# Designs tried in a protein design chat: VHH binders against q9p7j3. Part 47

Target 1, 174 residues: q9p7j3
Amino acid sequence: MILPLFPETQVHVFVYENVSNCAAIHEQLISQNPIYDYAFLDAATILYKKQVYSAIIRALEDRRDEQMKTKTIHSEVILSLSPKTEISSAFRQFSMTKKSKNIVVVKIDSKLTEEEEFERLDKLVEGNRVEFSDEELQKLIDFKVLKKNYKLDPSTLENPLASILSSIALRGYS

## First folded at step 20 (VHH)

Design jb15
Fold by OpenDDE, last read:
Structure jb15 (fold): chain B 174 residues (1-174), chain A 122 residues (1-122)
Amino acid sequence: as target 1 above (174 residues)
Amino acid sequence: QVQLVESGGGLVQAGGSLRLSCAASGFTFSEYTMAWFRRAPGKEREFVAAITYEDDDTFYTDSVKGRFTISRDHAKNTVSLQMNSLRPEDTAVYYCAAASYDMGTPVEYDYWGQGTRVTVSA
């Protein structure tokens, strides 16, 4: 996938359900295994495609403007999902954990086609790939977690997408 | 001022044991995953072991499993590496490192010590 504002940057997003090896993946991340160079998100925290895209775009913009707060583009994507400025908080809020069952995986700066990237990733993730769509994400979301992460209330829940996007865009300004 | 200070390195014979210690200061220790890395002569730095901040889960590189044990003391802000059954190939400078996150993406450790040398003779 190519984003209009970043035509030179290829992005891929994958969704996995019933992942059995999140703990093993976590171990590889801690050990800095470079073949795991992705952003692994807990699907329970993601409701919309545009939520993910917004975070990606913000991360790419930060990189473009040399304003990244984290060290890698993937870590910046994770940070960009959060309305909080604290990196550790963002990771706790949105990152895959050893207890995750469903995940969203983001690849930035891919040199491969989507299918080729999937073939590589599929060797790392033991789960079932599902479509990256609002419909599928809606099946995996934990609304309690979502509401907590973005401090959604009855008024903002009338249009959750707008609230989420605003939170992402205005991180540090609220 | 963030500081990680390693100690406990030295010369030991194969089959021997050493206990490395890392004293941390200048940051909230309890919120950081702590790890040990090592750089052997002529080789790149490699991951050895880590202990997470959340549940004190431990991880080890395959070559040290069953021989090395990482632990942390929250009261003293220290992380230790008990190294048993040492081998000549364990010879390296060992570094302590701290990370504010340990999930989501390959971990970029924020802080590093200066290292302590471990030499294992045949």
Scores: ipSAE 0.911, ipTM 0.951, lowest interface PAE 0.4, mean pLDDT 96
Fold by OpenDDE, last read:
Structure jb15 (fold): chain B 174 residues (1-174), chain A 122 residues (1-122)
Amino acid sequence: as target 1 above (174 residues)
Amino acid sequence: QVQLVESGGGLVQAGGSLRLSCAASGFTFSEYTMAWFRRAPGKEREFVAAITYEDDDTFYTDSVKGRFTISRDHAKNTVSLQMNSLRPEDTAVYYCAAASYDMGTPVEYDYWGQGTRVTVSA
């Protein structure tokens, strides 16, 4: 996928359910295995496609403006999902953990087609790929976690997307 | 102000043991995953072991599994690497490293020590 504001940057997003090897993936991340150069998100924390895209766009904007708070574009995506400025908090809130069962995987600056990228990623993730859609995401979401991460209340829950996007966009401004 | 100071390196015969220590200061030690890396002569730096801040889970590169043990002392802000059954191929400069996150993406370690040299003779 090409984002309109970033025509030179190809982005791919994949969703996996029933992932059995999150712990193994975690180990590879700790050991800095470069073939795992993705952002691995816990699907329990993601409700909308636009939530992911908003974070990606913010990360890309930060990179463009040389204002990244983290060291990599993928870490910046993870940070960008969070309403908090603390990197560690963002990762705790949104990153895949060894306990995750469903994940959203983001690739920035891909040089491959979506199909080619999937073939590569599919060798790393032991799970079932599902469509990256709001419909599929809402099946995987943990609303308790979502409410906690974005401090959603009865009023903001009337339009969760708006609230989430506002939180992402206004991080550090409130 | 952040410092990671390695110690315990030296010359040892094959089959011998060494215990490396890393003293951390200048940051909140309990919030960081600690790791050991090594760089052998003519080779790139490689991951050796890590211990997470959250659950003290330990991870090892395959070549050291069963021989090396990483541990941390929260009271002393130290991380240690017990190296047993050392082999000549373990010869390297060993570096202590700290990371504020250890999940989601390949970890970029924030802080690094200057390293301690380990030489294992045949």
Scores: ipSAE 0.909, ipTM 0.951, lowest interface PAE 0.4, mean pLDDT 96
Fold by OpenDDE, fold request of step 21:
Order: C-alpha cells, then sequence, then structure tokens
Structure jb15 (fold): chain B 174 residues (1-174), chain A 122 residues (1-122)
C-alpha cells in the first residue's frame, strides 16, 4: 500500500490470529535479528484499521520532520499508537508480547509486493493470517485493554475511533 | 549520567570459566532489559545473552546455550554472565547493553558498556 502523502513509502499490514510462537519471535527481537524488521503489535490493543494507519502516518511524519522519538521507523509506529510520550509505556501498551495470541504486523519501506512480503513474514509467524479489516480486528480486541490504553469512558466509547485518533494525533499536547 | 561498566574479563584456558559483571547506574535498572554482546576479532558484534526486565526471562545465542548463564541482581543493579566450558571461539570483547524496550521490533539497545576482553587460549 502506498500512502498518498508518502508516495515513496510502501507499507504493508498483516493480521495473524492464533499465533503460537510469539515467545520465539520475542527472542528474535531481543537478539536483534534483522529478518524480523517489522512492528509487531498485540491485536488485543487494535480496534480499527485507521488506528494503525494513523500511527503509521504519524511515524512517517515524524521521520519526515526529523522528529522521531525512537530509533527506528517501526518503533516510532509503536510509539505513535500511544497517547503517552513515554516509549516504554507505549511498548507495554501496544507491542506484541510473549503472551500475545493475535498480532498485527506492520512493515514500513517495503521493497516487496504485499504477497511477497507475506511469504517472508509467513516463515516467521506461526499463525493464521486474517484480513486486515475492522471486522477482523474487532474480533481480536480486548476492550478492557483498549479502554485503559486510551482512557476511554462511557462518553468517548460512543465514538471510540474519534477518541483513539484524537489521542494519537494529540500525543504530547494534552 | 548513564554508565555500564563491565568487569571480569581476562585470559583463560579452553575449558575454563569466567564470570563477567556489568554494573549499571544512571537509569532505572529494573525497567531495562539487560544483555551481553560480543565482538570477536574480524567479526561483527553478535548477541550473546539477555535477561528481560519484566520476568527475568533469559535468552541465549545457540553457540553458548548450556555453557553461559546470564543473571541480574536488582539490588546491586548488576548483570552477570557466567561463562563455563569456554572455547577459543568465545574469544571476544564482551559488551553489556541495556534496552528500555525488548518487544515489538528488533531491539535497539540504548546504552552500552566499554567492553571487557575475554581471551580463551587453546
Amino acid sequence: as target 1 above (174 residues)
Amino acid sequence: QVQLVESGGGLVQAGGSLRLSCAASGFTFSEYTMAWFRRAPGKEREFVAAITYEDDDTFYTDSVKGRFTISRDHAKNTVSLQMNSLRPEDTAVYYCAAASYDMGTPVEYDYWGQGTRVTVSA
């Protein structure tokens, strides 16, 4: 996928359910295996496609403006999901953990087609790929976690998307 | 000021043991995953072992599994690497590193020590 405001940047997003090897993936991340150059998100924390896209766009904007708070574009994506400015908090809130069962995987600056990228990623993730859609994401979400991450209350829960996007967009401004 | 200070390196014969230690200061130690890396002569830096901040889970590169043990002392803000059954190929400068996150993406370690040299003779 090409974002209109970033025509030179190809982005791919994948969703996996019933992932059995998140702990193994975690190990590869700790060991800095470059083959795992993605952003691995806990699907339990993602409700909308636009949530992911907004974070991606925010990260790309940060990179464009040389204002990245983290060291890599993928880490910036993770940070950009969070309403908090603390990097560690953002990762705790949104990153895949060894206990994750469902994940959203983001690839920035891909040189491959979606299919080719999937073929590579599929070798790393032991789970079932599902469509990257709001319908599929809503099956995987943990609303308790979502509400906690974005401090959603009964009023904001009437339109969670607006609240989430606002939180992402206004990170550091509240 | 953040500091990671390694110690314990030296010359040892093959089959011998060494215990490396890394003293951390200047940051909240309990919130960081600690790791050991090494750089052998003529080679790139490679991951050796890590211990996570969350659950003290340990990870090792394959070549050191069963021989090396990483541990941390929260009270002393230290991370250690017990190296047993050392081999000549373990010869390297060993570096202590700290990361504020250890998940989500390949970890970029924030802080690094100066390194301690380990030489294993045949």
Scores: ipSAE 0.912, ipTM 0.952, lowest interface PAE 0.4, mean pLDDT 96
Fold by OpenDDE, fold request of step 21:
Parts: sequence; structure tokens; C-alpha cells
Structure jb15 (fold): chain B 174 residues (1-174), chain A 122 residues (1-122)
Amino acid sequence: as target 1 above (174 residues)
Amino acid sequence: QVQLVESGGGLVQAGGSLRLSCAASGFTFSEYTMAWFRRAPGKEREFVAAITYEDDDTFYTDSVKGRFTISRDHAKNTVSLQMNSLRPEDTAVYYCAAASYDMGTPVEYDYWGQGTRVTVSA
């Protein structure tokens, strides 16, 4: 997909459930395998599409403004999901781990169509692709983790999206 | 200030062994995944081995599996690479590296040592 404010940047987002090879993917990330140039998120930490898009937009804005805090656009996406400024914290909060079962995969600056990108990614991820939708995401979310990551309380849980988006947008301004 | 200081390199005959050591300082060692990379003459830098901060899981490039062993000493803030059955193709400058994250995306290591040269003669 193309974002309106970033017409030259193609973005793809995929959701996988029942992923069996997260540990193997982790190994490839550690070894800096370039074919794994994605942002691999733990789906347990993602509740809304807009949450992901907000992080993507924030990362792209940071890149545009030469204000990235991390070295890559994908790492910046992961950072942008977090209300915290610490990179390590953001990764611990939102990134896929070897223990993850469901993941959200983000590709920035794709040169491929969505289908082509999927075919490529599908060779790397051993799981079942599901629709990138709020409906599917809410099936995979761990609310305990979500509440912890964004410090949600009973009042903010009435409209968690607003709280999440505010946290993302105002990172570093609290 | 952050420092990664490698040691233990040298000249060794094929089939021999070396133990590289990397002394880390200036950052919270226990929160970093440590790795070894190497750059052979005329080649790009390549991943050799890593040991994670979370569970001390170890990873190796295929060419060194069964021959190299990475380990870390949390008390001393050191990471080591035991290299056995060395081959001429293992000749390279070996670099110690540290990463504050090791998941989510291809890892960008934050800190690098100056390197230690390993030469394996035939």
C-alpha cells in the first residue's frame, strides 16, 4: 500500500498465526541475514491496524526529518510502537521473540507488489497468514501485555485506541 | 566510554586452536547480545557467532559449527570464542560486537572492537 503523505514509499503488513519457526527467524536476524529485512512484531502486542500504521508513519516522518533514533526504518517502526524512548525497551516490548506464536510483519520501502512480497515472506515464515484487520488482531492480542506496554487503566481501556495513538504520537514528550 | 577490546589472535597452524577474548566496558554488559564477526582479506565482514543476553543462547555460522564455541563471563564482562580445528579459510580479522537488541529486525550492533588478527597457515 501507499501512504498518502509518503507516495514514494510502499508499505506492506502481514499477519501470521501459529508460527512454528520464530526461533529460526531470530537466528537469522542475529546473523544479519538481509533477506529478513522486515520488522517482525509480536502479534500479542498489537491490537489495531491504526496502531501499526501510526508507528509506520511516525518512523517515516522521523526518517524524513532525519530524526531517526535507530539505524534502520524497520527498527524505527519498532521503536515507534513504544511510548518509551529506550530502543532496547521498545524491542523487548513489541518485537517478535523466539517464544512468539503469532507475528505481524512490516515491510517498508518494498519494491514488490503485496502478493510478490507475500510470496517472498512466506518462504521465511512457517505459519498461517491471516487478514491484517482489527478483527484478526484482536484474536491474537494479549491484553495483559498491551496494558503493560501502554499503561492502560480502566478509564483508558474504554477507548484504548486513542490512548495507544497518543502514546505513540507523544513519545518523548511526557 | 564504551570499549570492546579483543585479544588472543595470532598465527596458528591448520588444525590448531586459538581462544579469542573480548573485554567489554562502558555499558551494561548483561543487557547486550555479544557476537563475533570476521573479515577475511578481500571479503566482506561476516557473522561468526553470537550469544544472547536473555538466555545465553548461542548461534553460529555454518562453516564454524562444531569447531567454534562462543561463551560469555558475566562477572568479568567478557565474551570468548574458542576456535578449534582451525582452517586457512578462518584467516581473518575477528571483531567483537555488542547489540542492545537481537530480535525484531536484522540486528544492528551498537559497538565494535578494533579487531584481532587470526592467521591460519596451511
Scores: ipSAE 0.911, ipTM 0.952, lowest interface PAE 0.4, mean pLDDT 96
Fold by ESMFold2, last read:
Structure jb15 (fold): chain B 174 residues (1-174), chain A 122 residues (1-122)
Amino acid sequence: as target 1 above (174 residues)
Amino acid sequence: QVQLVESGGGLVQAGGSLRLSCAASGFTFSEYTMAWFRRAPGKEREFVAAITYEDDDTFYTDSVKGRFTISRDHAKNTVSLQMNSLRPEDTAVYYCAAASYDMGTPVEYDYWGQGTRVTVSA
């Protein structure tokens, strides 16, 4: 897909449940295998499509404005999910780990159609692809993790979207 | 001021052993994943081994599995690479590297040492 604000940047987002090989993917990330050039997120931290799109937009804005803090657009997406500016904390909170069971995978600057990118990614991830939708994400979220990551109180937890999006948009100003 | 200083390189015959060491300073050592990379003459730098900040899990490129062992000493802020059964193709400059996170994307190693040369003669 094309984001309205970045019409020349092709983005794909995939969701996998019941992933069995997160430890193997971790090994490939550590060795810097370029085939794995994606952002691998733990689905337990993602409740909304807009959460992911807001982080992508923030990362793309920071790239456009030469204000990225990380080396790649994919690592910048992971940072952009966090309400804080500390890079290592963002990765520890939002990234897929060897213990993750469900993941969200983001590809930015793709030269491929969604189906072509899926065919490549599906060779790397051993799990079941599901729709990138709020309905599917709600089945995979861990609300305790969400509350901790965004410091949500009980009144916000019933409909936390605005609080989460504000945290992403305002990072560095609080 | 972050500093990574490698030592222990040298000349060794094939089948021999060397132990490389990397002294680290200027960052919280226990919070960093440490790695060894190497660059052979005329080739690109390649991953050799890593030890993670969490649980000290270890990873190795296939060509060194069973021959090389990475370890770290949190009290001395050092990471070591024990290299056994060395082969001429292990000849390279070996670099120590550090990253503050090791998941989510291909790892971005932010700090690098100057390297130590290992030469393995036939």
Scores: ipSAE 0.786, ipTM 0.886, lowest interface PAE 0.6, mean pLDDT 90
Fold by ESMFold2, fold request of step 21:
Structure jb15 (fold): chain B 174 residues (1-174), chain A 122 residues (1-122)
Amino acid sequence: as target 1 above (174 residues)
Amino acid sequence: QVQLVESGGGLVQAGGSLRLSCAASGFTFSEYTMAWFRRAPGKEREFVAAITYEDDDTFYTDSVKGRFTISRDHAKNTVSLQMNSLRPEDTAVYYCAAASYDMGTPVEYDYWGQGTRVTVSA
């Protein structure tokens, strides 16, 4: 897929449920295996497609403007999900961990079709692919985690989208 | 502010042992994943071993499993690599590295030591 704001940049987002090998993926990340060059997110932290796309857009804007804080566009996506600017806390809050059950995987600057990228990713992730949709994401979210990550009060938990998107878009402006 | 200082390298005969040490300062040691990498003459730098910040879990490249042991001492802010049953192919400069996160993407090691030379003779 292509984001309207960045028409030359091919982006793919995949959702997996019931992932059994997050610990094995962790090992590959630690050893810097380049075939794992994706952003691996914990689906328990993602409620909306717009949440992910807003983080991708923010990361691409920061790359365009030479304002990236991290070394790769994928690590910048993880930072961009956070309302805070501190890199390690963003990773601890939003990244897949070895205990994650469901994940969202982002590939930016892909030279492959969605099907081709899926074929590569499917060799790396042992789980069931589901649609990247608000309907599927709502089944996988942990609202306690969402509330903590974005500091949502009870009144915003019924429709937190605007609060979440403003956190992503405006991080570092206040 | 951040410093990683390796020590313990030297010349050793095949089958011998060495213990490398890395003294760390300038960051909250318990919040960093520590790793050893090595660069053999004429080769690319490669991963050797890591110990994670979350639970001190350890990882090793296949060629060193069972021979090398990574450990850390939180009181002394040191990470060590015990290298047993050394082989000539273990000859390399060994680097200590640190990362403030170790999930989500291939790890970006932010801090590196200057390295310590290990030479293993036949």
Scores: ipSAE 0.778, ipTM 0.884, lowest interface PAE 0.6, mean pLDDT 90

Design jb17
Fold by OpenDDE, last read:
Structure jb17 (fold): chain B 174 residues (1-174), chain A 122 residues (1-122)
Amino acid sequence: as target 1 above (174 residues)
Amino acid sequence: QVQLVESGGGLVQAGGSLRLSCAASGFTFSEYTMAWFRRAPGKEREFVAAITYEGDDTFYTDSVKGRFTISRDHAKNTVSLQMNSLRPEDTAVYYCAAASYDWGTPVEYDYWGQGTRVTVSA
């Protein structure tokens, strides 16, 4: 997928359910295995495609403007999902954990087609790929976690997307 | 200021043991995943072991599994690496590292020590 404002940056997003090897993936991340150069998100924290896209765009903008707060574009994506400025907090809020069952995987700067990237990623993730869609995401979301992450209340829950996007866009602003 | 100070390195014969220690200061130790890396002569730095900030998960590179044990002491702000059955190929400078996150992406460690040299003679 190509984003209009970033035509030279190919992005792929994949959704997996019933992932059984999160711990194994964790080990690879800790050991800095470059094959695992993705952003692994907990699907329980993702409700909309636009949420992911907004974070990606924010990260890409930060990179473009040389204003990244993290060291990698993928870590910046994770940070960009959060309304908080603390990197560790963002990761705790949105990244895949050992408790994760379903995940969203983001690849930035892919040199492969979506199909090729999937084949590559499929070797790393033991789970079932599902469509990256709002319909599928809403099946995997934990609303309790979502509400906590974005401090959603009854008023903002009337239009969660708007609130989420605002949080992403206005991170660091008061 | 943040400091990671390694100690315990030295010369040991093959089959011997060493215990490395890393003393951390200047940051909230309990919130960081701690790791050991090593750089052998003429080789790239490689991951050796890690222990999560919770202290309940440990990870090891394959070549040290069963021989090395990583542990941490929150009270002392230290992380240790017990190295048993040492081999000449374990010869390296060992570095302590700290990461504020250990999930999501390949981990970027925030802080590094200056290293302690371990030499294992044949």
Scores: ipSAE 0.893, ipTM 0.946, lowest interface PAE 0.5, mean pLDDT 95
Fold by OpenDDE, look of step 20:
Structure jb17 (fold): chain B 174 residues (1-174), chain A 122 residues (1-122)
Amino acid sequence: as target 1 above (174 residues)
Amino acid sequence: QVQLVESGGGLVQAGGSLRLSCAASGFTFSEYTMAWFRRAPGKEREFVAAITYEGDDTFYTDSVKGRFTISRDHAKNTVSLQMNSLRPEDTAVYYCAAASYDWGTPVEYDYWGQGTRVTVSA
C-alpha cells in the first residue's frame, strides 16, 4: 500500500497467528540475514491498524528529517511504537520475542506487490496469515501488555486509540 | 567511554584450539547481546556466534557449529569464544560486538572491538 503522506514509499503489513518458528527467525535476525529485512512485532502489543500506521509514519518522518534514532527504517518503526525514547525498551515492549505466538510484520520500501511480498515472507514465517484489520488484531491483543506499554488508565481506556496515537506522536516531546 | 577489547588470537595448527576473550566496559553489559564476527582475507565480515543478554540462547553460523562455543561472564563483563578443531578457513580477524536489541529486525550491533587475529596453518 501507499501512504498519502509518503507516496513514493510502498508499505506492506501482514499478520500471522500461531507462529511456530519465532526462535528460528530470531537466529536469522541475530545473524543479520538480509532476507529478514522486516519489522517483526508482537501482535499482543498491537490493538489498531492506525497504531501500526502511526508508527510507520513517525519512522518515515524521522527518516525524512534525518532524525532517526536507530540505524534502519524497520528498527525505527519498532521504536516509533513506543512512548519511550530508549531503543532497548521499545524493542522489549513491542518486538517479536520467543514467547510470541502471533506477530505483525511490517515491510518498508518494498519493491514488490503485496502478493509477491507475501510469497517471500511466507517462506520465512511458519504460521497462519490473517487479515490486517482491527477485528483480527483485537483477537490477538493482550490488554495488560497494552495498558503497561502506553500507561493507560481508566480515564483513557474509553478511547485507547487517541492515547496510543498521542504517545507515538509526542514521543520525545514530553 | 565504551570499549570492547579482544584477546586470545594467535597462530595455531589445524586441529588446534584457541579461546578468544572480549572485555567490555562503558555500558551496561547485562543488557546487551554479545556476538563474534570475523573477516577473512579478501572476504566480507561474517557472523560467527552470538549469546543473548539473558544468556539463555546461543547462535552459530553453520560452519562453526559443533566446534565453537560462545559464553559470557556477567561478573567480569566478558564474552568468550572457545574455538576447537580449527581449520585453515577459520583464519580471520575476529571481532567482538554488542547489540542493545536482538529481536524484531536484523540486528544492528552498536559497539565493536578492534579485533584479534587468528591464523590457522595447514
Scores: ipSAE 0.882, ipTM 0.942, lowest interface PAE 0.5, mean pLDDT 95
Fold by ESMFold2, last read:
Structure jb17 (fold): chain B 174 residues (1-174), chain A 122 residues (1-122)
Amino acid sequence: as target 1 above (174 residues)
Amino acid sequence: QVQLVESGGGLVQAGGSLRLSCAASGFTFSEYTMAWFRRAPGKEREFVAAITYEGDDTFYTDSVKGRFTISRDHAKNTVSLQMNSLRPEDTAVYYCAAASYDWGTPVEYDYWGQGTRVTVSA
């Protein structure tokens, strides 16, 4: 997958439901195992494909412009999901945890096709791959978490897309 | 100012024990995951052990499991590494590290100490 604004950068996004090995993944992240160089997001925080793509685009723009706040493009994606600039908060709000049941996994700068990257990732994640689509994402979202993360009021909860995308695009400006 | 200061290194005979300590200041200790890494002569720095900010879960590299114990003292803002049954292969400079989050990507440790040298003689 290639984003029009960044045609030389191959991106893959995967969704897994019913993940059973979050603790094992945690250990690998803590020990800095480079095989796990992805962004592992809690699907409970992701309602739209555009939410993920907007964060990826924001991270890539910041890398292009030498404005990254984190050390890797994957960590920058996690920061970019947040309406705020504090790195620790973004990770705690959007990353998978040991309690996550479903995850969204992002790979940027992949040298592999989607199916080749899936074959690698599928050895690391014990769960069931589902389509990266708004239909599947809305089955996995936790609206309580979404409201908290983006400070949505009742009127925006009925149609939250524009508010969420504005938060991602305008981070640091509002 | 953030500081991580390791202590307790030294020379010890194989089979012996040593306790490393890391005094932390300049950040909210309970909100950070603490870890020990080590660098042996001529080798890359490698993970040894960690204790998480949430739940005090512990993790160990395979070669130290059952011999090393990481613990933290929230009242004194210290993390300790009790090293038992030491082997010559444990010879390294040991570094204390801290991260404000420990999920999402391979962890980016924000702060590092200067290290304390451990030498294990045959």
Scores: ipSAE 0.843, ipTM 0.918, lowest interface PAE 0.5, mean pLDDT 91
Fold by ESMFold2, fold request of step 21:
Order: sequence, then C-alpha cells, then structure tokens
Structure jb17 (fold): chain B 174 residues (1-174), chain A 122 residues (1-122)
Amino acid sequence: as target 1 above (174 residues)
Amino acid sequence: QVQLVESGGGLVQAGGSLRLSCAASGFTFSEYTMAWFRRAPGKEREFVAAITYEGDDTFYTDSVKGRFTISRDHAKNTVSLQMNSLRPEDTAVYYCAAASYDWGTPVEYDYWGQGTRVTVSA
C-alpha cells in the first residue's frame, strides 16, 4: 500500500499464524542476511492495524526529519511501536522471538507489488498467511503482553486504542 | 567507554587450532549478543559465529560449522572463538562485535573491536 503522507513509499504488511521456523529466521537475522530486511514483529503485541501504521508513519517522519535513532527504517518501526526511547527494550518487547507463534511482517520501500513481496517472504517464513485486519489481529493478540508493553490501566483494556496511539505519537515529547 | 579487544591471532599450519578471545568493557556484558566476523583479503566482512544474550544460543556460518565453537565467560566479560581444523581459507582479520538485541531485523552490531589477524598456511 501507499500512505498519503508518503506517496512514493510502498509499504506492505503481512500476518502469519502458526509459524514453525522462528529459529531459522533468527539465524538469518543474526548473520545479517539482507534478504531478511523486514521488520519481524510478534503478533502477540499487535492489536490494531492503526498500531502498525502509526509506528510506520512515525518512523517515516523521523527519517524525513533526520531524527532516526536506529540504522534502518525497519528497525525504526520497531522502536516506534514502543512508548519509550530505549532501543533494546523496544526490540525485546515487540520483535518476534524463538517462542513466537504468530508474526506481523513489515516491508517499507518495497519495489514489488504486495503479491510479489508475499512470494519472496513466503520462501522465508513457514506459516499460514492471514489477512492484515483488526479481526485477525484480535485473534492473535496477548492482552497481558499488550497491557504490560503500554502500561494500560485495567479500565482501559476494553478499548485501549487511544492510549496506544498516544504512546506511539508522544514518544520522546513527555 | 565501550571497548572490545581481540587477541589470540597468529600464524598456524593448516589443520591446527587457535583460540581467539575478546575482552569486553563499558557495557553490561550479559545483555549483549556477541559475534565474530571476519574479513579475508579482498573480501567484504562476513559473519562467522554468534552467541545470544538470551539463553546463550549459538549460530555459525556453514563453512565453520563443526570446526569453530563460540563461548562466553560472564565472570571475565569475554567471548571466545575456538577454531579447530583450520584451513587456508580461514585466513582473515577476525572482529568481535556486540549488539543489544538480536531479533526483529537483520542485527545491527553497534560495537566492534579492532580485529586480530589469523593466517593459516598450507
């Protein structure tokens, strides 16, 4: 897809459930294999499409304004999901891990259509693709993890969207 | 002040062994994934081995698997690379590297040592 504020930037987001090769992906990340240049997120941390798009927009704004804190736009997306500015904390909280069952994968600056990018990604991830939608994300979220990552009050867990988006938008300002 | 200082390089015959060491200071060692990379003459730097901050999982590039072993000593803040059955193509400068996270994207190693030279003669 194209974001209105960044019309020359192609973004694709994929969701996989029942991923069986997290350890193999880890090896490729550690060895810096450039074919794996995506943001690999744990779906247990993502409840809304807007959560992901807000992080992408924040990362792109920071790149435009020369305020990125990480080396790549994909790593900046992971940082941007976090309400805090600590890079390692953001990665530990939002990235896929060896224990992840479901993942959200983001590609920014893609030169491919969504289906072409999917064909490449599908060679890397062993799992079942599902739609990137609030309906599917809601099935994969872990609300205990969400609450901890965003410090949500029990009273806001029923509809936490505004709190989450505020955390992403206000990181570094308060 | 972050420092990574490699040692243990030298000249060895093919089939021999060397043990490289990397002394780390200036950061919380247990929170960092440690890796070895190497640069052979005329080539780009390439990944050799890593040991993760969580669980001490190890990873190796295919060409060294079964011959090299990475390990760390938390008490001494050192990471080591035991290199056995060395071959002439292992000749390179070996670099120690550190990253505070190792998931999410291809890993960004923020700290690098100066390197230690390993030469393997036929």
Scores: ipSAE 0.835, ipTM 0.916, lowest interface PAE 0.5, mean pLDDT 91
Fold by ESMFold2, last read:
Structure jb17 (fold): chain B 174 residues (1-174), chain A 122 residues (1-122)
Amino acid sequence: as target 1 above (174 residues)
Amino acid sequence: QVQLVESGGGLVQAGGSLRLSCAASGFTFSEYTMAWFRRAPGKEREFVAAITYEGDDTFYTDSVKGRFTISRDHAKNTVSLQMNSLRPEDTAVYYCAAASYDWGTPVEYDYWGQGTRVTVSA
């Protein structure tokens, strides 16, 4: 996909369930393997497509405005999911871990079609690709994690989208 | 004021052993993943080994597996690299590095030491 305000930037988002090789991916991230230059998110933290797109847009705006806090656009997406500015907390809350079963993977600045990027990614991730949709994300979310990450109270938890998107958009202005 | 100070480098003959040490200060040691990288003459810096903040899981580049062992002492805020069966190709400056997270993207190591030189002679 191409976002209207960022016409030169191709973005792909993939969802995998039943991922079996988290440890192998971890090793490649730790060794700084550039082939793994994606944002690997825990699907347990993602309820909406708009949650991911809002974080991508915020990261791209910060890159455009020379206000990025992290070294890559993918790490900036992970930071941008968080309502706070602390980088290590954002990564610990939203990134996949060795315990993750399902993941959301973001590629920004892709020079490939969605299917070409998928073919590359599918060599790296052992799991089952599912549609990036609110229906599939709803099956994979952990609401206890969502509530904690965004500090949702009971009234907000019934309709959390606006609160979540507000948190992403307003990070650094509070 | 974060500091990573490597020590233990030196000259050793092939087949020998060295133990590198990295003393860490200025951050909460238990919250950081620690790693060793090395830079051989004329080459790019490369990953050697890491030990994670969560669970002390260890990772090694293929060329050192079985010969090098990374460990850390939380009481002393020290990470070590035991280097056995050294080869001339292990000749490099070895750098200690620290990252406050180790998932999500290829890891961004925030802090680096000045390095300690290891020379392995035939």
Scores: ipSAE 0.840, ipTM 0.915, lowest interface PAE 0.5, mean pLDDT 91
Fold by ESMFold2, fold request of step 21:
Structure jb17 (fold): chain B 174 residues (1-174), chain A 122 residues (1-122)
Amino acid sequence: as target 1 above (174 residues)
Amino acid sequence: QVQLVESGGGLVQAGGSLRLSCAASGFTFSEYTMAWFRRAPGKEREFVAAITYEGDDTFYTDSVKGRFTISRDHAKNTVSLQMNSLRPEDTAVYYCAAASYDWGTPVEYDYWGQGTRVTVSA
């Protein structure tokens, strides 16, 4: 997919359930294997497609404006999901971990079609691909984690999307 | 400020052993994943071993498994690499590196030492 504001930038997002090899992927991330140049998110932290797209847009805006705080666009997406500016806490809150069961994987600056990128990613992730949709994300979310990450209270629970998107858009201004 | 200072390099015969040490200062050592990388003559820097901040899990590149052991001493803020059964192919400058997180993307190591040279003669 190409976002209208960033016509030169192809983006793909994939969702996997029942992932069995998070520990093996961890080893590849630690060794800086460039084949694994994606953002690997814990699906337990993602409720909406718009949540992911907003973080991608924020990261791309910060790259355009030379305001990125992290070294790569993929790491900037992970930071951009967080309401706070501290990089390590964003990664600890939103990234896939050893204990994750379901993941969301983001590729930015792809030179491949969605299906071609999937074919590469499917060699790396041992799990079952599902549609990137609000319906599928809703099945995988952990609402306790979501509420903690975005500090949602009873007044925002009926429609948390606006609060989440504001946190992503306004990070650094509060 | 942050410093990573490697020591323990030198010349050793094939089959021999060396122990590298990396003294760390300027950050909370227990909150960082520590790693060793190496750069052989004419080659790019490559991963050797890491020890995670959470759980002290260890990782090794395939060519050193069973021969190298990474460990750390939280009281002295040091990470070590015990290198046994050395081969000429292990000849490289060895770098200590540190990262404040180790999931999500290929790890961004924020701090690097200046390196210590290891030469393994046939």
Scores: ipSAE 0.831, ipTM 0.908, lowest interface PAE 0.5, mean pLDDT 91

